# Ledger of designs, part 16: miniprotein binders against d3e3m2

Target 1, 234 residues: d3e3m2
Amino acid sequence: MVELRVNAGNVKNPNVHKIGIIALGSHLENHGPALPIDTDAKIASHIAFQASLESGAKFLGVIYPAHELKEINHGIHVSLEDLTDEIVKVLKSAKKFLRISSVIIVNGHGGNLPIVTTLYDIEERTGLLITLNSKIIESEGPHGGSGELSMAKALGIIDESQVENQTNLEEYGEVGLYMFGEARRNDPNIEEGALDVEENGVYVDDVYGQELLKLAINSVLLDVEKQLDSHYGY
Key: E = the ipSAE of ESMFold2; O = the ipSAE of OpenDDE; V2 = 0.75 times the mean of E and O plus 0.25 times the DockQ between their complexes.

## First folded at step 9 (miniprotein)

Design p56
Fold by ESMFold2-Fast, scan of step 9:
Structure p56 (fold): chain B 234 residues (1-234), chain A 80 residues (1-80)
Amino acid sequence: as target 1 above (234 residues)
Amino acid sequence: SDEELLERAKELVRRAIELDREGRYEEAFRLYLEAIELLLRALRKLPDPERREELRREIEEYLKRAEELREILWEERAEK
């Protein structure tokens, strides 16, 4: 086998190279006309990669297939079981070839939140300590809203000529999850987001986007510290 | 509400500053990040440009301090 230089970068502690960081995000999900359909994957990948460079942990790449809530249909999804199996497959390979002992999963897609219910299964099947980090989806606000538009501006993946059309909710009903009445009835956070987009519209703010990304990156770095302290201390 | 987010964030910042003064840097780092999350959520909904700029400067200050605390933690760990 060849030696992979996956921990090239800033290394502060020898044990940090035993930590892997992997991104989860959908790559085939509508985000309105101003955002690419792989918005979640690109944001999650950026966060995971930057945290890996800053800490020296091993960037494990991106898992593109994604799960979604049963009430929402605006993209291509896999079952929770299939997503869990893909994560296990990737992590087993990483453990074998990169000699990692723990992983931080950077989740960029709200529909992947149910993975928290299969986290124990992933740990048992891989023998790895797993931390799920969903900070960006906790912080960014509604689907296709100002948070995602602003991060997309910061990352250079926005189509600003389409921003004025982003809140044509009858045409782009996935924005704010506006058209998904059952999801809105079942989750007050989804309802709040849909109403926010309907009542207040959206904007693009590059600095706000940069601040959201920095929050998420630092959150992942805190998880690296927690893993070093709890599992690699004396 | 936005007012509730700002009030909760103020309490988290106050506690983070106390922990920081006590040298409890990992806990301070965590609370700064929690406060920044609430401040960014409030900023998203805040319409007034002048108030947005004030809040943005606070967020920038707290992010800078959080990152300084992270570097201190890394330096201390490297010395072991």
Scores: ipSAE 0.696, ipTM 0.894, lowest interface PAE 1.3, mean pLDDT 88

Design x1
Fold by ESMFold2-Fast, scan of step 9:
Structure x1 (fold): chain B 234 residues (1-234), chain A 101 residues (1-101)
Amino acid sequence: as target 1 above (234 residues)
Amino acid sequence: SDEELAEKIEELLERAKELVRRAIELDREGRYEEAFRLYLEAIELLLRALRKLYRALEKEPDPERREELRKEIEELRREIEEYLKRAEELREILWEERAEK
């Protein structure tokens, strides 16, 4: 059996080594000209990796293929069934080789939220206790908006020369999901985000980006505490 | 509208303030896991308020009012950083408590 040296940090409780943290993101989605197409994967990976370093939980990497609502077509996506199967496959391997008993899934992509309906299936098929953490999705605001731009600046992945063009919504209609009329009609949160970007534009703030990332990282660390209490008897 | 934006900001700040008051009380009582959770909930609301304050700043043409908004944003950022720091300290205390028990 091989043990990955994913964290050399100081670990207080040995049961934390039985917890895995895995990132979900999309890697092929338009985010306007100032953001890379793999923005979600990079943000989710950072959050999951930092939480792993700070807690001693095992970083399990990133699952790049992502699901998306049928009304939104700004990238490449897979079915919910295929995504669920990929998660199960990766987690079964991690359980076998890393001796984990539970996993926190850090979701960086809004289109992956339907996974909440397949969590029981993942648990049943893997024998792992699963927690889904979508804190960053709940906190960041509109697609390609100020939250993602600010986090991208904090992570060094923004193209600041393109920020001026980010709200050219006629050309980059995926920003704020502006061009997706059906999605906007079906979801008030999507509509609010689109109107926000249209009316107010965007800004970039490194400190705001750092604060969003710290919130998400601490949310994952709270999930680690909850798993230690409920799953490892302490 | 500008009035609706101001109303939403006030609501978020009021809710966050109550969560912080509760978190401080739990912290004083040594109920660190509950305090940690409430600090994170408060920080989420404060970050939402911060985002809306930036919208208010962007829409504000009056220089004196813009300066007031900038100061409010700076004060809110200071509070967020202080609460994040305390939440992280509480997490370390929780780790130490597990080691002792």
Scores: ipSAE 0.377, ipTM 0.757, lowest interface PAE 3.4, mean pLDDT 87

Design x2
Fold by ESMFold2-Fast, scan of step 9:
Structure x2 (fold): chain B 234 residues (1-234), chain A 101 residues (1-101)
Amino acid sequence: as target 1 above (234 residues)
Amino acid sequence: SDEELAEKIEELLERAKELVRRAIELDREGRYEEAFRLYLEAIELLLRALRKIAKALREEPDPERREELRKEIEELRREIEEYLKRAEELREILWEERAEK
C-alpha cells in the first residue's frame, strides 16, 4: 500500500497510522475583501495538516464543496446529501488504499455543522470510526471578523490593504453575516457576531491568529489521543 | 452596554479559572488526557475574553485606561501561552507513554 511521508519522523505510536485526518471547506464563500473566498478550506487544511505532522496520522486532503443553511446566501454550496456522499466516497478510497480504520474530520465551515446528523450514515457506509472536530468554528468568532483575519495574517493569506474596507457592511454584508436578517433572528450567536462587527469593527493580530490555530490543532490532537485510547489501546 | 460587556468578560474569566484549577488538580494526579482537555477548554474561554478586552481597548478614548487594557491583554496572553505550553507538554507525555506500550 501507499505510505504518505507526511507522518515520517516524529512518529510515536504505530496505531496512529490507522488514523486519517481530513479537512472540510468551504472554497466558494465571500469573506469580505480582505480574505480569499476559500478562507475556510485554507484554515481547515492547515489545522488538519499540522495535526497530521505532529501526530503521525495520515493527512487525507481537503473536501472543498460545503453545505450551508438556506437562509444564508454568501457563496456556492451543495446539499447535505451530496456533501455526505462525497465524504463517503473519499473515505472509502482512503480505507481501501491507506490502511486507515478511523478518521477525524476537521470542519472549517459553520454551514457544515449539520453533518453531525449524517455521521452515523458515514460510519455505516465506510466502516470507519468518525470524529467531527469543529473547534475552530466554536472559537474564531464572526464570519470575516478579527479571528479569521488574524488567522489569515498568520497563514499569509490576508490582503491587509483591504482590511479598512472589511467593515463596509452595506457592500460586504456577509461579514458578520450582517445582512442575513432571518439567520440573525433565528440564531442568537449569529446576531451577537453581527452586532460585534457592526459596533466594534475588526482588527488583525498575528499572535491572536497563531493562538487560535494552536488551540484548534491541539483540539484535533486530543481527538487523536481519544481514538488511540478507545479504539487502539492495549 | 459597557456593564454587559464587563459581565461577559468576568463570566469567561471565572469559568476559565475554574477549568484551570481543575486541570492543575488532574495534572497532579497524573490524569493527563483529562488535564489536556480542560486546559484547551480554558484557553478557548481566555481567547474569547481576550477578544472582548481587545474590543474594549479599540473603543477606549482615555489614554490611561487604554494602557491598563493593554496590560490586561499582555497578562492574559502570558497565561494563554503558559497553558498552551503545559497542554503541549501533557500531549508529549501521553505520546511517549503510548510509545512504551
Scores: ipSAE 0.394, ipTM 0.773, lowest interface PAE 3.2, mean pLDDT 87

Design x3
Fold by ESMFold2-Fast, scan of step 9:
Structure x3 (fold): chain B 234 residues (1-234), chain A 101 residues (1-101)
Amino acid sequence: as target 1 above (234 residues)
Amino acid sequence: SDEELKEKIEELLERAKELVRRAIELDREGRYEEAFRLYLEAIELLLRALRKLSEAARKEPDPERREELAKEVEELRREIEEYLKRAEELREILWEERAEK
């Protein structure tokens, strides 16, 4: 068998090449009219790829199927168990062919946060040390709001002609998760986001988008440093 | 309400200031990994404050108040840029230290 030399010519530290970085997104969920349905996957992929390029860790690609929080239905999603199984299958293949021993999972989708409860299972089944990084979810604000619009501007994936329609919440109720009353009742963060979009609207700022992406990339690079310190003995 | 938005911004800025203060202390002590972590935590809070402050500035009907808010946005953006640059410098130092081990 031939191992893929995904980082050939980019030698930093020998142990950093034992670290894989993989993106999780959703690729099939509405984000209002100004954003593509694969917004989360594109943002997470960019973060994971740039962190891999800067550190020398191995970019492992994107896992597109995504889980979703209870009572939210604005896209196509899978069960937590199915997502966990998909992650395990991909990581077992990466371990076998790329000689990695640890992975940082870059999560671009809030509905994937429950993976925290299956990380131990993934580690046991793969033999890999796993770190979940959800920094972009913590910092970006509401679904389809200013943060995602601004990052989309920075990445060249926004339709700016539709931005003024983004907050027509009766038509695009997924923005701010506005239409999901049960989710809003069950999660104060979802409620805050919905009210924020309703009361304050949205805006697009390329520099703000670049700053959010830089924060997330550096957060992943911090996780690379942590794995080098704790897992590889220095 | 406008008052609630202002309170949320102030809370984020106060929390960020404490993290920055600690990050600077750790940085001065040569505790670069810990400083790097705290700079990133502070930047997250500052970016959340920047988003809310920018929203407030865009909604402000009074031109003079809007100009004042725009200056606050510019100052906050400058701080974020400075802290991001320092965090990246600390990451390079950490890389160099590993290469020497």
Scores: ipSAE 0.748, ipTM 0.901, lowest interface PAE 1.2, mean pLDDT 88

Design x4
Fold by ESMFold2-Fast, scan of step 9:
Structure x4 (fold): chain B 234 residues (1-234), chain A 101 residues (1-101)
Amino acid sequence: as target 1 above (234 residues)
Amino acid sequence: SDEELAEKIEELLERAKELVRRAIELDREGRYEEAFRLYLEAIELLLRALRKLWRALEEEPDPERREELRKEIEELRREIEEYLKRAEELREILWEERAEK
């Protein structure tokens, strides 16, 4: 049988092989000139892959279609229903061919947070136990800001020659979600991030990026432990 | 303002300190999964405080105060590394405990 836990490390519970870890990201989202357009997908994929290697859970890849609030129209987006349908299709295939019975979804895109409202539908349609992990979104700070730049440096995907241009907000108004006045009025966290980027700029620190990634990876590993205890455990 | 920024940093550090205190208590009780969770929550707050300290450093014109901020950042960074290391050790203990005979 096919096991997508290639070169998995220390595995002490046989039921971990029944757990899948999948990344949700956006592949077409302006993050400013220093970051690739698929920054969210690359970060989420790294987190999901490393957690799979550490635990022995099965890495299921990335789902690129992403949901977004109407107030934040900065990339390709789909309805919440369409995103839910895509997740169900992928997970049904994974269940059939990889013998998984639960999944941890690693969300790297803030616009996907509403998926928490469709988790029950995904579980009913797939027969899988689903956990959503949005730790990186909770921790990274503003869109295209210091957190994402620092993680990008740690992952080797930053264009450092463009960092000085990252806060040219007239051209790159998506950075900090600066140009999205309605989103800024509706969410104080978005407003704080936009003001921070406008007033103080950005910085790049590879150690900080490594710390953020380690926090997110360990958060996913905690979810693996919780699934082992609650669904397969004693 | 400088005072508002300092207040936000203090709030984050106070909340993180309480989470660490509780994590240490749970760790001593052998409640490793709960301790692991609280260490991760504390680290998240400490990383948020670190971002705000970097902002404070960038805005600070006085060389003596800049040096004090650099020391605070270094000390906070050491704490984060220590707590990450302990969290990872707790995860290893949890995996050891779940091992099949």
Scores: ipSAE 0.439, ipTM 0.790, lowest interface PAE 3.0, mean pLDDT 85

Design y1 (at its last look DockQ between E and O 0.89; V2 from the best seeds 0.90)
Fold by OpenDDE base, look of step 10:
Structure y1 (fold): chain B 234 residues (1-234), chain A 96 residues (1-96)
Amino acid sequence: as target 1 above (234 residues)
Amino acid sequence: SDEELLERAKELVRRAIELAKEARELDREGRYEEALRELEEAFRLYLEAIELLLRALRKEPDPERREELRREIEEYLKRAEELREILWELRAEIEK
């Protein structure tokens, strides 16, 4: 049997090989004219991948489906159950082939937040310790807003020529989730975001975007440390 | 307000600095696991501070204030990453 060089490369702690990092975003939702439909997936993937690069943890790629509230129909999404099942499927594969013991799910899509309710199920079905990281969602602000625009700038996926049109909420009502009245009524955070976009517009700040990404990456790295603690009983 | 967030962030960082100092002492005493926990907590606190500042920055229209926040964020990110490196080194040593 081949002995793997678990200390090779920029790996300070070979135990990180027991940890997988996987992105969870959305590939199919509108983010206004300045952002691609797979913005969340790209952001989440970047964070997850960079965290894996820096920590040495295994990068597991990105989950394909995404969930969203029924009241928010700016994209194509699946049920929470279907999303959970897909996550289980993917993670079982990862566990089987890569011999990991824990996973950090890096979530870049607000609609996926209900997955917190199924984490235990995922753990039971996969036999993995699961950590959900949604730091970027907590930090970025409104959908299609300045945070995402700025990160998109940092990642090179923004159409800057369309930024001026990003707040044409009559045409691009998904920005700030402005058009989704029911969702806004049900969630004060969504309402706050919608109002922010409406009242203050949006901007693009490359440095701000980079800083958001750095925060998110470091947050995932902290989760790596916590999982290492769990593995060693700290 | 931005000022409130900044003050909260500063307090978090102050605590983080104290924890980092404590961690160094614990390390010197051979209490490595405890040092590790302190470092992790310090790291967490820095990240929390940065999050607060980024939140403030997002909504700040004044260029001068934005620059001030940016400067703080940059500093805290740097410190957080340095702390993370120390954490990594310590962990690697104790988990051999």
Scores: ipSAE 0.923, ipTM 0.966, lowest interface PAE 0.4, mean pLDDT 95
Fold by ESMFold2, look of step 10:
Structure y1 (fold): chain B 234 residues (1-234), chain A 96 residues (1-96)
Amino acid sequence: as target 1 above (234 residues)
Amino acid sequence: SDEELLERAKELVRRAIELAKEARELDREGRYEEALRELEEAFRLYLEAIELLLRALRKEPDPERREELRREIEEYLKRAEELREILWELRAEIEK
C-alpha cells in the first residue's frame, strides 16, 4: 500500500500538482526556409516544459491543431470551433486521469488568439480554471523574423545555412506576413512588422533569443502563482 | 519610440522596487498575504519592463547601445527571478 508522493521532486508548492501546463502552437505553418514548419509548437512546448520543470506543475504536452484568420491563408488550420472542441477534449482527458483542477495554456501562435473568446466555454465544459498565456507571441516580433530566428538558434532548431534567404520575400512571403495584403491593411502591427522585415531584414542573436524565452517562461511562472492563489484564496 | 519604451520601463522598475520594499515591511509585520500580493505585482512589473526593453533591443542597430540594453535586461531578469524565489518562500511559509 503506497501513498502517492505528489510533492516528490522539484515541487515549489504542494498544490502545483493540481496545475497542468500545456502548449498550443501550430505544426503546419511556414516560417521561411531557416525555421521549421512546427516552429510555434516547438517554442511553445519548450516554454511550457521549462515552466513545469521550474514550478513542479504537470507538463501536459502540446495540442495538435491550430486556428488562423481567414485573411492569412497559408498552412493547415482548423476553425475556432474545432480548435475549441479539441482543447476541451484534451483537457477533459487530463482532468480525468491526472486530478488537475486548473490549466495554463501556453500559446505560441498568433492565429490562436481568438480562443480568448471561447475560454468561458472551455472552462464550463471541462470544469477547469483556464489561463491563456500568449506572452511569447506578444514579445517576439514579426512572423519568421529576428525574434523567432533568435529563439530557434537558442533551441538548436534553426537552419543557419538558410538565414541569408529568409527575407527573399517574393519566395517566402509568409515572413513578416509580407504577402498577406488584407491582414496588413487591417492591422497596423502586422504592417509595421512586414515593413520592418522588408527594410531592415532579419538577424540571429542567441542571447536575445534566450532572453525572449526567459521572459515567456517567467510569465508562465507568474500565472502558476496566480492559479495557486485561486486554489486556496491566498 | 525607443526612448518612450525606455522611460516607461524605468518607471515600472521604480514602482516594482517600491512594492518589493513595502512587501518586506509587510512581511516583518506578519501581514503575509498582503506581502505576497505586492511581490506578485512587483514581479509582474519587472516582466513588463523587460518586455519593453526587448522591443527596444529588437530594432536597435548600434552594437554599443544593444550591449547596454542587454546588460539592463539581464539585471531586470535577475531581479525578477529573485522576486520569484522570495514569492515561493513566502507562499511556503503561509501554507505551513
Scores: ipSAE 0.881, ipTM 0.951, lowest interface PAE 0.5, mean pLDDT 91
Fold by ESMFold2-Fast, scan of step 9:
Structure y1 (fold): chain B 234 residues (1-234), chain A 96 residues (1-96)
Amino acid sequence: as target 1 above (234 residues)
Amino acid sequence: SDEELLERAKELVRRAIELAKEARELDREGRYEEALRELEEAFRLYLEAIELLLRALRKEPDPERREELRREIEEYLKRAEELREILWELRAEIEK
């Protein structure tokens, strides 16, 4: 029989081993010249993995194909339905083989936010309690902006030699989603981000990046505590 | 404004400190589930305060104001993580 070795970190609670944490990212998504094409996946993976290590919950890996706005012409895109199906398939396997009862989904990609509308479908099809955590998306600011650059510095994935070129919005119009006029018209948050990058530029601050990651990790750890409360007496 | 966000964050932290004190008294009375809920709410309030300050820091161009925000963020992150450790210790003892 296959035996999974679990590192329980700081928490020695038997129910924490029933919790899975999975990261949603994106791949082949342009983030300007200073950031890798898998920036969202690397950030979400770090948050999910670190929270799993500290709590003792099970890290379930990363899903790379992502849902995205229609106007955006880079990245590996799937429909919301296909993304939901992929998550369900992974979670059914995790439930069967790892004996989990609940999952925290750590979303690192803004295009995946519509998955909030399919959470009930995932719960119904898997029989798992699902929590969506989009804290990093809520906190990081615009696409390819100071937040992502600073986190990338903290994670050692930034190309600092390219930071001076990051705000050449004529060439790297995905930064702040600046060139995507339809997206900017349809979403005030996208418009605000584009204007912020255009007016104020970007910076890199290693400590700020570390602080953003710590906020997101602790947010996931709070979700672990809430799920442990839901499993009390089981 | 940054000043308003900083004051809102300080008020959230004051509430968190009070909840942590109440949780300590509940723990001494053997009311462990209520103590856990108050510690969890205190932890949530610290994270909300940190989020407000990080939002202010991202948009703040002035080096002196950035340093003020940074000191508060660093202190609140430290306190939040210390509180989380207390919460984990209490939960572990209850489960034992």
Scores: ipSAE 0.858, ipTM 0.941, lowest interface PAE 0.5, mean pLDDT 88
ESMFold2 (binder alone), look of step 10: mean pLDDT 85; pTM 0.849

Design y2
Fold by ESMFold2-Fast, scan of step 9:
Order: structure tokens, then sequence, then C-alpha cells
Structure y2 (fold): chain B 234 residues (1-234), chain A 96 residues (1-96)
């Protein structure tokens, strides 16, 4: 289904229509030559949309403006305050017109992780219960690595002719965040990812990509169940 | 190590199976809210196990071992989705 009507989807519980699911991505972010500049937004949007369709929750779309580590110099970045303000504006509108009471934020961009510190501000300003879901970021591995390439293949957004060039780290230093020495020194997970890409390269596996997406979609569906329990009384 | 990830995944699944059994018994007793909580926890544990197996799969170079991991991932995804459907049906009953 390519068109999702308000209140469409598989609704087994009337309270699920009070739940919104919104994707956070990024725009103009380099992911190496095999991946589009909006990779994070496309992946997060797919996860949020499929979870909405499966549960009957309301898909709220995608927010493209993104926060990022200061050393990372590709893309268009916004401050954490501006990102928080944008989310609040969208969610206030969604609450008013769609009558939602809670939201699951599906974050597809690692640079947005600091939003965990502003969740209470978003709740206070909107009056919505907010859950942040970063499962795909936790599971996908390094930036522009095998996980993102494999999901991109599953979604039909990969340029496979460029995969052989993906690990030319001297030219595409954003892959694995390889060229960002300060980020690598300050975050062991970033360092591990950079070394992984350098030492082991990358691969593309459609089925692995499908499995990662299914994990993330089911993780969002678990958050739907948790919101039904805690906010709607069951 | 991959062996450590696999053992942790198996432990999570064993706990999930026990929670699902407890949920079935609670459901038979009409204790629907407690059954729902057990099913939700079982679903969570399956997803954690799947995540560990996917982490092992990402790093596994051997095609035969990858296929073995893939079979386990597919089985656990199927079981997790079945538990979610049972949970949704149970919540529909609670709403009645």
Amino acid sequence: as target 1 above (234 residues)
Amino acid sequence: SDEELLERAKELVRRAIELAKEARELDREGRYEEAARKLEEAFRLYLEAIELLLRALRKEPDPERREELRREIEEYLKRAEELREILWELRAEIEK
C-alpha cells in the first residue's frame, strides 16, 4: 500500500489510533558512493511507515533537519534546540488535527541521539507521551557499512555499481566515520566501526537487510504495545 | 565472541519460552492483564535475541555458518510475530 489514510491500517485496539509514529532522518549526509544522501531518512521512514501500517498507529511523516557531531562537516546541521523545536511544532499540529495522545519517534540518524536529553521538554510542550526508538542505530553497525548497504538493497535505494568503491576510505572518509579522528577518540563505538570497515571492508546481503528492518519494525511494535499498557491502561 | 552472543541469545529465548508458558496458564485462568504483561516481556526477549544473532551474522564470514544463523533468526522472528499476534488478540479481549 502506497497511500495511508488517517486511521487506516490493521486496527485491533481502538486506542492504537491515538498513537503517532514519526521518523527522524537527516538530509544531505554523505554515506559513501553506494548510498543516497538521505539514507537515514529513507530507512527510518520505512520502519515508521511499516510499523504504522501493521499496528494501525498514525504515520506522521519524516523530519529531515538533523543534529550532528561538530567534527562531521557534511550535510546541513541544526542545533539540538532547533531540532527539538521542529519536533514540537510537528507534534503539536499532529495532536490538534489527528487527536493523538502519544508518539513513538523512530530515529534513523546517529547524530540525533542527544535528543534523549530533550524528550521531557517535548512532552511538557506538547502534552504527549514520547518514546524514542533508536533500535536501527543500535543494530546497523558503522556508517555506510554492511548494515546500511544491505537495508538499502532491501529497499531498492542502493547503487550496487559503487559498492566496490565504498571502502576507498581516502576518498570517502565518512564511511565508518573513518576520517573523523576526534569523534573516534571520544567514542569507542565510532572507533570500533571505523576499524571494522578498514580491516574487513563491506558487503551487501539483501536478506540481512530485510532481517535488520524486521527487527527495527518489531521493536517499534513493541513500543506500541508498551504505550497501550502504560498510557491507555492495557 | 560470536559463541558468547549465540549463548546469550539462546538464554533469552529460553526465558521467553517460559514467559509464554506462564502467559498461557494465566490466560486459561482469566488473568488477562498479567498474561499480556508476560507476553510483552517474552516478545521483548525474542527481539533482544534476534539483535544478538544479527550482530553475530554481520561479522560472520563463513557461508555455512551464516546460513545456520539465518535459520535461527528466521525462526525467532516468526515466533516473535506469533507472540505479538496473541498479545494483540488478548488485548482485544481485555477491552471487551
Scores: ipSAE 0.831, ipTM 0.932, lowest interface PAE 0.7, mean pLDDT 88

Design y3
Fold by ESMFold2-Fast, scan of step 9:
Structure y3 (fold): chain B 234 residues (1-234), chain A 96 residues (1-96)
Amino acid sequence: as target 1 above (234 residues)
Amino acid sequence: SDEELLERAKELVRRAIELAKELRELDREGRYEEALRELEEAFRLYLEAIELLLRALRKEPDPERREELRREIEEYLKRAEELREILWEARAEIEK
């Protein structure tokens, strides 16, 4: 039987080939004029892919349908139940075809954080051990801000000619989630990000972007080691 | 806030260094399973320190202070990656 593999079968860690790494992003979400609408998916995909290459785990691709808070109504979103169903569908196929036993989900989209409440459902329906890794969301700062711009520079996906327009918040109110007053009132982290962009603007720093990506990649690699210990009896 | 984040990062690294001292003794005794747990914890502590420093760096406007933070981030990333390589070698010894 033909198996798709990305750097599978590490001699030092033979069970790592039983681990899958999948990215969650969003496809249709504005990030200001300097960033593509699939910024989250591209960042999460890079992290998941690089972690797969470095560890020998199997890269499982990207899931583009994304959930979002009711108060944030830009882009196209699905319900949490529909997102959970999509993840289960993909993971069941991966389990059958690639014979994986566990998965690390690399989440690049803040609106997907509620999936933590459905992880048990995913495990029950798939028979896989699931680890959710949202390190990049915890570390990158505000939506369309310096962190995402800097990572985009490192990945070669930024439009630098538009960076000067990134903080025109009257036109690009999704930057810093500035225009979403209800979300800003309900979440102090969202409010802090919106104020940061409004008061301090944004910058692009290639090295900072590389460092953020390395943090997230190493965080996923730590999850690989933890799964090897806890799931595979080391 | 910047000073507090830096102090917290240094404390995490101090704890990681203490764990690394135990690793050498565990390796000498052939206690590889215990060594794996301590390597993972040291690796986690370095990553937590790096996250705090990156958070400080994001908001730091002064070029000289940014360069100081960057040097620490580079050192801790290097140490974290070295620990991960040791993790892989320790696991290979258990596999034998």
Scores: ipSAE 0.783, ipTM 0.892, lowest interface PAE 0.6, mean pLDDT 87

